# Designs tried in a protein design chat: VHH binders against Serine/threonine-protein kinase mug51 (mug51). Part 12

Target 1, 306 residues: Serine/threonine-protein kinase mug51 (mug51), of Schizosaccharomyces pombe (q9p7q6)
Amino acid sequence: MPALLKINKKKNGQTKIDRLFSKRRKTSLAIEKNHSKASMCTGQSPLNIISYNVPPLIVLRNKTIRNSIEVLVEEMFRDIQMRQQTNVLVAQCPRMIVETQLIGLFQSNYTSVAEELEQSIRTGDIRRLYLNRSDKFCGESCLILRPEFDKLFTYYLCKFKDQEHIYTLIFKLHKLLIENPLPSYTSEELKFNWEERRLLISMGFLILAGTDSYGISLPNLGIFTHILRNSRNDLSNYLKKRPYREVIESSLYNRNVSVACKKKNEAFFGWKFRLCDAIGAGLVDSFMTTCGRAFRLTKKGLEMKF

## First folded at step 28 (VHH)

Design zb (from z4 with M33L)
Fold by OpenDDE, fold request of step 29:
Structure zb (fold): chain B 306 residues (1-306), chain A 124 residues (1-124)
Amino acid sequence: as target 1 above (306 residues)
Amino acid sequence: EVQLVESGGGLVQPGGSLTLSCAASGFEFRYYLMAWYRQAPGKKRELVAGIYWEGDTVYMDSVKGRFTISRDNAKNSVYLQMNSLRAEDTAVYYCATDLHGFSDTWYEGWFDLWGQGTLVTVSS
């Protein structure tokens, strides 16, 4: 239980949520600045850069936040279906995205969709979830569509069907979240007593984000986090070994998963999903070359410890 | 058969060491979180330690620095090395996993597969 409480270290009085928002702004700004600073990286790139205007990794038929999430979720499992051995984890993995993937997807146009996202959260169409293992992901948030969210709650209720107290608690929480969709909740807004809130935290439904500020999480996000971690590590490690830490997109897709990775039966998300994540998280920059789209590991990507 | 089997329990003196083992069978062990719980007489069962897929670990505060949880996926086994044992560590120790939820939380109610337990007695 004490490990969850450590999440609340107030660095400079800012709530975890505030930090999340600030990081998002910084990431958005960093993408803009990285386009300007990437031009200043005096290091002779082995790749001939022709443009920093990179077409989106995923072409959306409908440029809505909902459709973006749907398509990203589809991309999440596109390459995994080929590996029979990871089916158990994949089957139990929540269908959601990292919020910063929208930055990766929309890039400079992200600001235009940010308002739509907030509206969708307020209407309850989309839920913002906070990852429980925040030490590994520094307060990153995920987005899940309402139908998937409700499906997961059905599962949780089924799990505790014979435990009336827990069942009732989960049911009340789900009802609250449906009736009053907020990005975060005060104790008053949650309408749970201290013991109930503590229990919900221990169960993985709530995260304490600050003084009397609760974020929503889910108990089984660990699978997603695990696969995401692996995905980021693999990409980072691969790029670290490349000249100038760069790779052409086509070469990346044709990469033979190392025999070592095969032996470890590690699960990875689909490439487009991974790349959107890496770009959105500021781990990788994208640019256009004569040979197509290319990616470069950023300083942040290099320094990131997984 | 899907099962967890604990071993290694016994009588040990205060300050002594003991290693518990849990052997898993009937499921893909590498894809599951593993936990050690303990239940002392007249007390509620409590989490002792947990280990994630990648090997990250969690511990209850009272055992931190004394106990070490580890796993060997090749042997389908999880271990609990217990050092500097105290009388308060006397309990039945259980190995557990969540076969269906794949939760990364350590709430007892998520765990649906349990071993039979092994008794650890710390006494002079």
Scores: ipSAE 0.711, ipTM 0.881, lowest interface PAE 0.6, mean pLDDT 85
Fold by ESMFold2, fold request of step 29:
Structure zb (fold): chain B 306 residues (1-306), chain A 124 residues (1-124)
Amino acid sequence: as target 1 above (306 residues)
Amino acid sequence: EVQLVESGGGLVQPGGSLTLSCAASGFEFRYYLMAWYRQAPGKKRELVAGIYWEGDTVYMDSVKGRFTISRDNAKNSVYLQMNSLRAEDTAVYYCATDLHGFSDTWYEGWFDLWGQGTLVTVSS
């Protein structure tokens, strides 16, 4: 069917034109009737896109990478209705972000802060963490601020206080990571023998990232990745059920109330945290419409299962 | 009272089958990875099978294809279906989790909640 293929190519051209004229469409739509706006805002018709240049989901007064992570962490559990079991998950979840959420937060401005991030990692102010279950989160990394990182090591050390060998191993690792912070380590840089490195891998502190390259992880990242998978699946499934796989932002926030009534022990991150993640991971596109900011499931978001 | 209680152990002939159960109480089971470990006389405790909160499983090589781990979050229970049992499967079997740390690795040292164990003996 050659004719069908040419029709598909024409759609690409119209998409380009729509992007180019998004701001001009906004001017035209300023005179539309309230009735037309209300109909478009329900999601039963395709949303009228004004621009793919959207405001940030979170307005930052202080644009440093450290503050950006702190603000995202503040959003982790905003708007969650606390239940007995969700209180435990919230209390125990490491305060950290998925690195690509910075892409979702800064969007076109991300390149301006990427060097600051790498420098902060090398000073030890921020630790890049890799996920122990790389088969489920392939290529994804997380960022944790130094105070939270140190707090977690205090917990690990306390847990093994009466097991001298393990305590000493964890203590030496923490000290090395603080005193010589690197994005990754060779065996020579780690200064552990082969048996110690195997043990640290089995405990979840090291991930072998190459022939002689070790990434840093933590053993309790599973609670974070569990909530992350739940949050991604919930958003993806919700959008798949929408007529045009689109939704305005306010409708998502209202959905939290309805979902909370039906899902008693499922935990989700807060919506701004979730949306920065979904944009950064390429699961949704964001854009401005006559109804405000909206999101649409991408091809990647439609096809991925978490 | 927070505990894990194993059941289902016993004497079985080689080639036979047995189902172990582990009942969890005092905590919300669904958020934890769960593991079956075993310890034969004179040997180190070893991971037999594990199951993540979302249902993905791991197995030691010698039991792959013979043992199946499963979980029922509604009943706060984990099961180990053991088929084609061999003499070397004789051991005390333990159910375990990391109640306070939410580990996502199978290193035995993270696990702080253990059952009392149930003995499985494979013998003619």
Scores: ipSAE 0.647, ipTM 0.855, lowest interface PAE 1.2, mean pLDDT 81
Fold by ESMFold2, fold request of step 29:
Structure zb (fold): chain B 306 residues (1-306), chain A 124 residues (1-124)
Amino acid sequence: as target 1 above (306 residues)
Amino acid sequence: EVQLVESGGGLVQPGGSLTLSCAASGFEFRYYLMAWYRQAPGKKRELVAGIYWEGDTVYMDSVKGRFTISRDNAKNSVYLQMNSLRAEDTAVYYCATDLHGFSDTWYEGWFDLWGQGTLVTVSS
């Protein structure tokens, strides 16, 4: 792009944590009918909430941040039905997570692991990525593990192997990010001249994150954000059409099979990946009911167009 | 089979209008951003307008307010409505996408699928 898009990014992490905890007040569900207990809830009456203390969507024996990302990545395409058209999307989609999925995964325990995440970013084991379309994701960031990050740079270098100027620029960037990993960079820390930084922005490797602050991005994240948007829209639209905008967990898992069969041109992430995202992004709340774990659309989830 | 085919170019007077079309085939059109680039003789190729899969658009400054990019995912087509044409709009216009890398930026070096181009001449 000859013109660089000006982006307005919120500070990461803190805002999303505040949104998660502020969801305890439910103003979107004002009416509750007095219904007798049943073995199967109808969906036409409010679910009987037992507790907001919800067991984790994914049980982790190894609770390190690295393992947490690996486990979420394993859930990305667990439920996909393998068709030729979706094979290309699955193969090309970077293996990464939305940072706030860790909030969805750990919930009230997130504070205990947040410092480990920042330390892992500074060692270079985990790379925080900003999105080139951050105006659509409201300052959201992603996390990628070092091996996947390095694989992507191998692709970029191969793409430009016959264009020495571009190849050298990408090689220098990758070397800098490996040798001096930071969450963001000043112009002095980058050690690129103005024209090199402008080119890296246009290519999608750098994003202006402040006056003299550069975030790191990658140019091929559009597959991830496309599937993410589809996944969020599917859940939101499904919940909007229900009388109380709520659903038990088992009903969601049954939906995936029929939707994938009927919508062969659409790709969705796996349900545990999607639910950690939806909780972490503040689009749904989770709670326990007499019918098991359930989810309800929040005000943010009702109002957001993805 | 995998291709982009532009149409709609021609000779037009200053102040006139023209609509360019680009028909895509052989790939899942809905998953890709689509761009119109142009190249005048002796000049670098430049981004004119781009459109994301969900319909959001970008424009170069000199065409903003005069050109409109749109897409129809059901017809696998992208369009460029060009109004209030000027002599400096004279160029070969190309549609493009990043078929193999799934780029979400508009840097032309990522794009690996290009149409043949359609000539637009604005002259009286």
Scores: ipSAE 0.640, ipTM 0.845, lowest interface PAE 1.2, mean pLDDT 81
Fold by OpenDDE, look of step 28:
Structure zb (fold): chain B 306 residues (1-306), chain A 124 residues (1-124)
Amino acid sequence: as target 1 above (306 residues)
Amino acid sequence: EVQLVESGGGLVQPGGSLTLSCAASGFEFRYYLMAWYRQAPGKKRELVAGIYWEGDTVYMDSVKGRFTISRDNAKNSVYLQMNSLRAEDTAVYYCATDLHGFSDTWYEGWFDLWGQGTLVTVSS
């Protein structure tokens, strides 16, 4: 899996992230021009874009990567407290973010924080996890803070306390990850034999990321993937039905509150968390209007199947 | 009480069909993954099929195209439709769920709630 860290290679003085946002802006402008033509025919007008410089969705007091993750995690289920819905899923969902949410959060300023992220991963303060359900969902890189990561391992060890072989294996893995924090591991770096690696893969701790390259995952991340998919689908479906596939932030918020009350059977992340994800994943563009911040479904968002 | 109760097992001829049912109680069924496992005499228990929240499914290779797992959240039930049964399908079939981890890897060790099992015998 291409580590998002490779996104920062400068080509012609621009980072990959800069190019991404530049492309998004061009796409948005093209859409706007097309909508202007359509509005003459349908009597509907698109939102007036005044700027693509959008204020951050979340105001950070401390501009560290760690704090950014903490704040995003706090936003993960902020709106659910109002809904008493899906309490079981919310309670058991790991507290982590999708790595691309940092792109959504920092946008054009992401390049400035990418190095800090890399350092934090190397020091073990932050763990990169890989979610890979290739047949049903596009794989995502996630970030989890060390304390939360260790808490989960404590649970896994407790679960297998009476199975000495499995306990020892999980313990050894956890120790390795603490002592040698890497974004990925070779077989040599893992220091597990083939059978052990196979077992760890089957259990959900390891994923094969390439030839003799293993990513770290966790066995109980399916719930996160489920909620993420639901959140993306819901937002996408909503925007598909909107005129010009766009919405102002206030309307989106109100809609999200309403949906949370009506859809008792679906788990969703908080709206800021979802928006950061959608923007970071390139499903939604953000822009400023005379009415405030607005969002538009991108071509990628329209075409993506979750 | 939190429990899973299997039903529908029995004797069937090779090539026959059988539908297993598992009724869940004591927990919010719609929020949990469900799985069918089986254990043949003298063999280890093995995953037969699993079903996610959204209805996505997984199958062991030997049952693909023959077995279908489904769920009815309104009835708190999971089903296993078994077609084209073979002698090697003879086993005790168990319904299972993971009440804590929501693991999508279907490793047996993650499952913490099991039914008592229902015997399926395929014999001429």
Scores: ipSAE 0.756, ipTM 0.886, lowest interface PAE 0.6, mean pLDDT 86

Design zb (from z4 with M33L)
Fold by ESMFold2, fold request of step 29:
Structure zb (fold): chain B 306 residues (1-306), chain A 124 residues (1-124)
Amino acid sequence: as target 1 above (306 residues)
Amino acid sequence: EVQLVESGGGLVQPGGSLTLSCAASGFEFRYYLMAWYRQAPGKKRELVAGIYWEGDTVYMDSVKGRFTISRDNAKNSVYLQMNSLRAEDTAVYYCATDLHGFSDTWYEGWFDLWGQGTLVTVSS
């Protein structure tokens, strides 16, 4: 997003608006400013935008792409209440991110790290994955780090340890993907016969992208996308109900406890994970106000149904 | 206790109707796809119908327009409404899901939680 600076002076933690400041009414200005700030901070009045140049949602001392993904993954379940049912979901959810969360994390600085991402994909340190249900997440890809990718394949291999044909197929696929990481593969590059490729598609490892073009997916991404859909719907519905479709960051974090108590049977990602996603997917704009960092639902966010 | 329990099988005349139910317990039902499979005597088990967590459905060709799968997350249940039954529909019907792997595909090999089955016999 462009940085739009609208200069407002600050005094003792309160924001001054030129229309509210008056030298001849110093007492009236103070009263008006205090009343206006309280109303603006509760979301009943439009927030006063001072900049679209927003600090990162997550403070990174190590700004490498690998560390950025690790830190986002740490935020996936930061505030989850551990119940028996949610413990299973957390344990089995792939540790990965939506690629555009890096845009939400780095914002104006994303260009400086984009080449590092593409290089990491070419070396196989990071795997770009496509979704088996791509009609539900149009144009979105995910990123997974090599250790988590390998852990998932260990699980797949263990599941079929007594079925030699299937085990060998999965083992060969994993080895190929690590040793020759490509954006997509032809049948010759995959070195599987037609029946093997059809089986890999049915299992959820390959997505046919053309006559002889295959993308990579994984069969258990549905946990991730289901929680992602819940997280996006919750934020979108909350913002749609507000008069100006905007909210201060601190108000969102306080809401998290109340929502978790009322919706015990629904799983949501942690707020920092969710906000990086919402910004990166273009569902909200992020900006600085006289009341701190805030978010506003975009036209895309208003019109999309998840 | 984690389980799937089918019910509703029985004898039915050709052209008749039958509703199968599958009650789930011990897990968060709404996060799982659910499937109905069937196995006729001497034949391999085959997917009949499936339903995703958000309600999208799939059907095998021979049952399209005759069978309807549905789910009720509040009751932790999945249903198979079978209409216009034919002799070829005679089979043991199973409900299934991938409890531990959270599969989002219909490949039978992923599925690790199965009911005991309910017999449907279509005969005059």
Scores: ipSAE 0.657, ipTM 0.861, lowest interface PAE 1.0, mean pLDDT 81
Fold by OpenDDE, fold request of step 29:
Structure zb (fold): chain B 306 residues (1-306), chain A 124 residues (1-124)
Amino acid sequence: as target 1 above (306 residues)
Amino acid sequence: EVQLVESGGGLVQPGGSLTLSCAASGFEFRYYLMAWYRQAPGKKRELVAGIYWEGDTVYMDSVKGRFTISRDNAKNSVYLQMNSLRAEDTAVYYCATDLHGFSDTWYEGWFDLWGQGTLVTVSS
């Protein structure tokens, strides 16, 4: 039985995000207090936090949600040129982002773009894709722009061009998604019979999110999630080894460059992309120090097993 | 030439063990998911096991705990260790991959490169 993804209907999405940030702040403060105690014992001191108002990791010329996604996608591929061998896997990834990367990108200003995102989803300009539970990204979603989405469907249709039934099914699905862009669908809204829905699930187009609730996914998200997982794991592992699980941006950058050079066989997204992801996912907090921007592994990041 | 070549099939008694091998050539093996499928006489082809790039695995329920899929990227090979074989495991076993990288799902239709298969017969 495919594990039913509880798609938490973001009825209170803003509140949840606010709660997330508030919790993060509290957690950060708690960590700070704990670090203070630890510093008394070890003679080491945590980084001096001067502000939690951190400048954006990526400066956007245009603060539209579309541009934000585009820029993040660009950041996803930015460091690929340095890795000739891993370029193949990354190149196979759809041009999409994790939705929470917008949180990482905008941080406290995320609320300002959240409504625009939802509107763009409703209009079909942006498609929300749900990740399968098997990917250890429970409840996380990805965002893909319509043109990229359509391009992918073109590839899928091409793949099954000689299989009339499957081709027709994929075609109908694509058409439905274009004509009626919803974050999730009921069986009635999908207009597919049970067998067709099962097939679409097996193919990776649909995810059962609840009773008669289907989320949209794509068959080729696995490679993306794989790389993302590795990225999260790598960053987390690195920070775990740092004093107080903290690092200044410059050090992290240098480390990233080093890793990119040493781990030629591992596919990684661009470092800013990964940072936005980690921050957005709540694995890492960002703050300002006298030495510049710094990052700290959160409790969530510490506990997360990849 | 881009191909998959299975080996290791044969006749085995119930409770016996076999190891199937699939040798890949003509593509960068390490960047592709690999799967074992089987087709029993008169039945549809079904997924037996799949292995991701970094070694994560999936199994059909009936083979869980008995079968193990593994890969050796250095040898461009994927393996299926089959233990505690049953009569119901009798089938032609196929190695497969998706050269286009369309899917991390294990829907048969995504796989575009198949071996010729190797017959596994479990009989007393």
Scores: ipSAE 0.641, ipTM 0.852, lowest interface PAE 0.6, mean pLDDT 85

